# Designs tried in a protein design chat: VH-VL binders against q8ssq3r676to911. Part 9

Target 1, 236 residues: q8ssq3r676to911
Amino acid sequence: SPQDIAKQLTLIEFKLFQSVKMKELYHKSWTISKSKFENSPNIMSLITMSNKIANWVATEVVTTPHPKKRVEVLKRFISVAEHCKKINNFNTLMEVISGLSNSAVSRLKETWKSLPTRYVNSFNSLQNFLKTDENWKSYRQTLKTKETPCLPYLGLFLQDINFIEDGNSNLSSENDWVNFKKMNLLTSVFTEIQYFQRHPYFSFSTHQNIQTYFEKDIVILPEKELYAFSKFIESP

## First folded at step 26 (VH-VL)

Design bb4
Fold by ESMFold2, last read:
Structure bb4 (fold): chain C 236 residues (1-236), chain A 124 residues (1-124), chain B 108 residues (1-108)
Amino acid sequence: as target 1 above (236 residues)
Amino acid sequence: EVQLLEPGGGLVQPGGSLRLSCEASGFTFSRYAMSWVRQAPGKGLEWVSYISWNSGYKYYADSVRGRFTISRDSSKNTLFLQMSSLRAEDTAVYYCAKEGYQRLYSDYYYMDVWGQGTLVTVSS
Amino acid sequence: SYVLTQPPSVSVAPGQTARITCGGNNIGSEYVHWYQQKPGQAPVLVVYDDSDRPSGLPERFSGSNSGNTATLTISRVEAGDEADYYCQVWDSYSNHVVFGGGTKLTVL
């Protein structure tokens, strides 16, 4: 079921999120190619998982050759995304939406046209929630309510930290006021991360067969193969 | 058929400004990182700037930092390079290029599709 | 800053194998990408991620990367392979894209 998939992905990803230590975010450690896995292990595990899930979504669509069944795959992923939003798992929501937005998937015009209107409206609403316009206004307003349990979109925290580090690093000669502002901004982001880490999804139970599927059985394709399958199932 | 088209370019005096654009088609523009790369006449390739798919990361070569600004407009499928305080050494063919990977988080960068380039000449 | 060193030129006879090197400190720890540029044309990707080929490229284009040297290998060289070749990495220390200086391949 879509609800079960959303809950199980939430449990998997929240465990990694809860394990993130503030030190993993120091000095943009996750961006440093030679040491990021050593210095930012839980951040990198989340990033790796996110890329994997987004690819998995695209893979499942393009490897479903029958048009009617492929539309059912779209419906299932849109339902997973809707459940993710309902349980405040914005990280998995972003992964699923990104997978459905892959060029290999979005080019399937006939498949998308066959999607029932209810699902088109749901998909558009979810995309609108995650749009980057006005510095992620819709998403940030929702996060400000501090509703828990919640698994926030990791990428926006990383983007904010990166911006603070880059935007303020060239003002070191000021009378501590610039350094104080930088530290306040960083502390605010870290405090928000820690706030959400404190409220686990205690009411969710594991389904071992689903957990094992995501650990061992998930199929992902290299991007060139995604596009090749896409052209095979819907010719230009 | 992924395509990148760079209208614009031209002759500019030193200290002047120019905005380059790159119009994208044939792929989901909003999901790919983009770069500008330039090539002075008779010289090699020089990376200029990078922008992530969501505009959250922007990087610049040291030679252009503070003078050039990269941006994108996903509603128009267009990449921009705002160039200011232009110098003679900025004279080059400017290419836009598309990152080859579509990933939610990119680990490294290569460019799989390039525009045909547009010439910018800075001359007094 | 991080520098990629390529020989300025390489000459080979038709049908033989051309090897174009790209030197960099510990370049084997980075993914190396290769571009071909013919006069008056935009660059074209010919190898990415050290050794992978874009769709439609001949198998005679291959790459390797270890230690301090990456190598683009073109077997059974044809006159149409005459071009400038650039290697490229992402330098994670500077967050910059870095190109080598380029190598002109001449087919005699």
Scores: ipSAE 0.301, ipTM 0.688, lowest interface PAE 3.3, mean pLDDT 87
Fold by OpenDDE, fold request of step 27:
Structure bb4 (fold): chain C 236 residues (1-236), chain A 124 residues (1-124), chain B 108 residues (1-108)
Amino acid sequence: as target 1 above (236 residues)
Amino acid sequence: EVQLLEPGGGLVQPGGSLRLSCEASGFTFSRYAMSWVRQAPGKGLEWVSYISWNSGYKYYADSVRGRFTISRDSSKNTLFLQMSSLRAEDTAVYYCAKEGYQRLYSDYYYMDVWGQGTLVTVSS
Amino acid sequence: SYVLTQPPSVSVAPGQTARITCGGNNIGSEYVHWYQQKPGQAPVLVVYDDSDRPSGLPERFSGSNSGNTATLTISRVEAGDEADYYCQVWDSYSNHVVFGGGTKLTVL
């Protein structure tokens, strides 16, 4: 079920999120091309998973040749997204929405037209929630109200850290002293991350079959092939 | 088909301003980072500016920082480059370019599709 | 800022192999991308992530990157390969896209 998928992905991704060490966030190590996996292994694991799941969502849609069945696939993933939001898993929510927003999926105009209005509205609502307007104001406001367990969208933390790193010198411009303002800003983000790492989703039971599916059985297309498959199932 | 259309640059006097547009189609514009790259006559490629898919990151070459502003309107599938305080050395063909990856997290930054380019001439 | 160095020109006879180098300090730790530009045209991606080829590009185009040098290799060069070639990296430290100076490939 969509709920089961949401819960199991939550368990998987939260484990990854919880494994992230603060040292992995130092010096923008996750952005350095060929050393990021060594210096920020847990961050990269979560990033890899996120990209994988987003791709998987798109893959599932574009590899469903029957139009009616494809609509059901859309419904399923929209439902997964709804459940993710409900259980305060915004990381997986972002992944699913990203997958559904993939060019290979969004171009399927006939498929989307066949989607019932309630699902369209739901999808639009979820997109709106994740809109970047005013620096993710809607999302940030919501996140501030959330208690654990909660899986925030990692990308926003990384964005904030990157912004702080880029916008502030390590040394004060007035003297050669350490820039404590920068350190405080970074510490604030680290503290927030650690807050959300405190408590996992203990109420969720592991479904081994679903876990195994995502670990070993999941099928994703190369990114470059998604569009080709999309064109095949629904001609331009 | 992925398309990037640049309606036009033009002639502008030194110290003047110009706004470039790049209209995107054939892909989910809002999910791709975009860049501006320019090329002076007879010269090589020079990166100008970068904007992430969510506009969360905006970067500029040192040569244009403080004078140029990159932005995007997802509702119009349009990338913009607002240029101000233009100089003769800003004369170039300006290309908009699409980033290669549609990912929440980009591994590396490269440009897989380029517009046809538009000429901007800064001259008195 | 990070600097990429390319030879200004490379000449090769048809059917031979052209190698265009891109030098940079510890460039092997970065991913390098390559673009082809013919006169009067926009650049076209020919190699990305050191050695991957975009869809539609022939296998004649390949790339490698190690140490301080990245190399674009064009085997069995054709007249149509005559163009300017640019290497490019993302400098994570400065958050800049950096291009090499470009190399004019002439097919003799």
Scores: ipSAE 0.375, ipTM 0.792, lowest interface PAE 1.1, mean pLDDT 94
Fold by OpenDDE, last read:
Structure bb4 (fold): chain C 236 residues (1-236), chain A 124 residues (1-124), chain B 108 residues (1-108)
Amino acid sequence: as target 1 above (236 residues)
Amino acid sequence: EVQLLEPGGGLVQPGGSLRLSCEASGFTFSRYAMSWVRQAPGKGLEWVSYISWNSGYKYYADSVRGRFTISRDSSKNTLFLQMSSLRAEDTAVYYCAKEGYQRLYSDYYYMDVWGQGTLVTVSS
Amino acid sequence: SYVLTQPPSVSVAPGQTARITCGGNNIGSEYVHWYQQKPGQAPVLVVYDDSDRPSGLPERFSGSNSGNTATLTISRVEAGDEADYYCQVWDSYSNHVVFGGGTKLTVL
């Protein structure tokens, strides 16, 4: 069920998230091309997982040739996204919405047209929730009010850290001492991450078959083929 | 086939504004970061701006920061570059380019497909 | 502020090997990409991630990157290889795409 998918992905990705060490966030280690896997292995694992799931969502849609069945696939993933938001898993939510927003999926106008209004509205609402307007104001406000457990969207933390790093010198221009302002800003982000890491989803049971599926059985199309498949199943 | 088309170039006076567009096809536009790169006549390549797949990250060269705005519309598979306060030194062929990797996160960046470019001439 | 340095020009006879260098501080720690640009045309990717070759490019094109220097190597150079070549990196410090100044390859 969509709920089961949401819960199991939550468990998988939270475990990855929880494994992230603060040392991985120093010096933009995850952005260094040849050393990011060595210096920020857990961040990279989570990033890899996110990319995989987003692609998987798109793959499932564009590899469903029957129009009615394809609509059901859309419904399923929208439901998964709804459940993700409900259980405060915004990381997986972003992945699912990203997959559904893939151009190979979004171009399927007849498919989307056949989607019931409530699902369309739900999708639009979720997409709107993840909008970047005013520096992710809506999402940030929600994140501040949510109780644990919660799996925040990793990408925003990385963005904030980059912003802090880019906007502040390591040394103060006033006295050549350590820039404590910068350090405080970074510490604030780290503290927030660690807060979420300390509260796992204990109420969720592991379904090994579903987790094994995502680990070993998931089918992902090469990126070059997604659009081609889309055009094949629904001509322009 | 992946292709990028850049309409919108032309002649503009100094201080004027111009909006470039880049129409993408043949790939999952919404999953790729995009960039604008320009080349002044007889000069080398100069990066102008970068935008992530979801528009969450936007970066600009120092030479255009505050004057140019990059954006995208996934529903139209179109990349935009809004240029304002144009200067003579902004005269160049402007290329849009597609990121080589499909990723939710941009770690490093190269451009595997380029448009044919559009000429922007800033002159009185 | 990251800078990539290329020689302005390189000349080679047909059938010989051309080597175009791209210098940068600790450039070996980043992936370098190379673009070919012929007169009046858009740039074309010829090497990415230091040494990977896009589909459709001949094996004559290869790349390497170590220390402070990346190198594009074109073996058995043909007249059609005459072009400008640019190296490029993603500078994670500034979040900028950085190009070298370009190298004009002349086939004698």
Scores: ipSAE 0.201, ipTM 0.723, lowest interface PAE 1.2, mean pLDDT 93
Fold by OpenDDE, fold request of step 27:
Structure bb4 (fold): chain C 236 residues (1-236), chain A 124 residues (1-124), chain B 108 residues (1-108)
Amino acid sequence: as target 1 above (236 residues)
Amino acid sequence: EVQLLEPGGGLVQPGGSLRLSCEASGFTFSRYAMSWVRQAPGKGLEWVSYISWNSGYKYYADSVRGRFTISRDSSKNTLFLQMSSLRAEDTAVYYCAKEGYQRLYSDYYYMDVWGQGTLVTVSS
Amino acid sequence: SYVLTQPPSVSVAPGQTARITCGGNNIGSEYVHWYQQKPGQAPVLVVYDDSDRPSGLPERFSGSNSGNTATLTISRVEAGDEADYYCQVWDSYSNHVVFGGGTKLTVL
């Protein structure tokens, strides 16, 4: 079920999230193209998972040739996204929405037209929630109200850290000592991350079959092939 | 098919301003980072500016920082480059380019599709 | 600022193999991309992520990257391969796209 998918992905991704160490977030360690896996292994694991799931969502849609079945796939993923939001898993929510927003999926106009209004509205609402207007104002406001367990969208933390790193010198302009302002800014982000790492989703039962599916059995297409498949199932 | 169209080039006097546009089609524009790259006559490629898919990241070459502003309008599938305080050395063909990957996370970038380019000439 | 260094020109006879180098400090730790530009045309991606080839590009185009040097290799060079070639990286330190100076490939 969509709920089961959401819960199991939450368990998987939260475990990854919880494994992230603060040392991985220093010095843009996760941004160095070929050393990021070594320096920020847990961050990269979660990033890899996120990209994989987003791709998987798109893959599932574009590899469903039957139009009616394809609509059902859309419904399923929108439902998954709804559940993710409900259980305060914004990371997986972002992944699913990203997958559904992939060009290979979004171009399927007939498929989307066949989607019931309820699902369309839901999808749009979820997109709106994740909009970047005013620097993710809506999302940030919501996140501030959340208690654990909660899986925040990692990408925004990384963005904020990058912004801090780029905007502040490691040394103070006043005395060439440690820039405590910068450190305080970073610490604030780290504190927030650590807050959300405190408590996992203990109420969720592990369904090993589903987790194994995501670990070993999911099929993802190369990104370049997604569009080709999309064109094949629904002509321009 | 992915297409990028770049209107808006032309002749402008030093100190003047010009706004370039890049109209995108054939892909979900809002999900891709975009860049501006310019090429002075007889010279090599010079990166000008980058903007992430959600406009969360904007980067500029040192040569244009403070003078150029990159932006995008997803509703119009259009990338913009607002140029101000133009100098003779800004004379170039300006290309808009689409980033290769539509990943949720992208920490390195390549440009898989380029526009035809538009000539900007800064001269008195 | 990160700097990429390319030879200004490379010449090869038809049917031979052309190798265009792109030097950079520890460039092997970065992903390198290559673009082909023919006169009066926009650049075209020919290699990305060191060695991946875009769809539609001939297998004659390949790339490698290690240490301080990335290399674009064009086997069985044809007259149509005559163009300028640019290497490119993303510099995470400066958050800049960095291009090499370009290499003019001449087919003799």
Scores: ipSAE 0.278, ipTM 0.746, lowest interface PAE 1.1, mean pLDDT 93

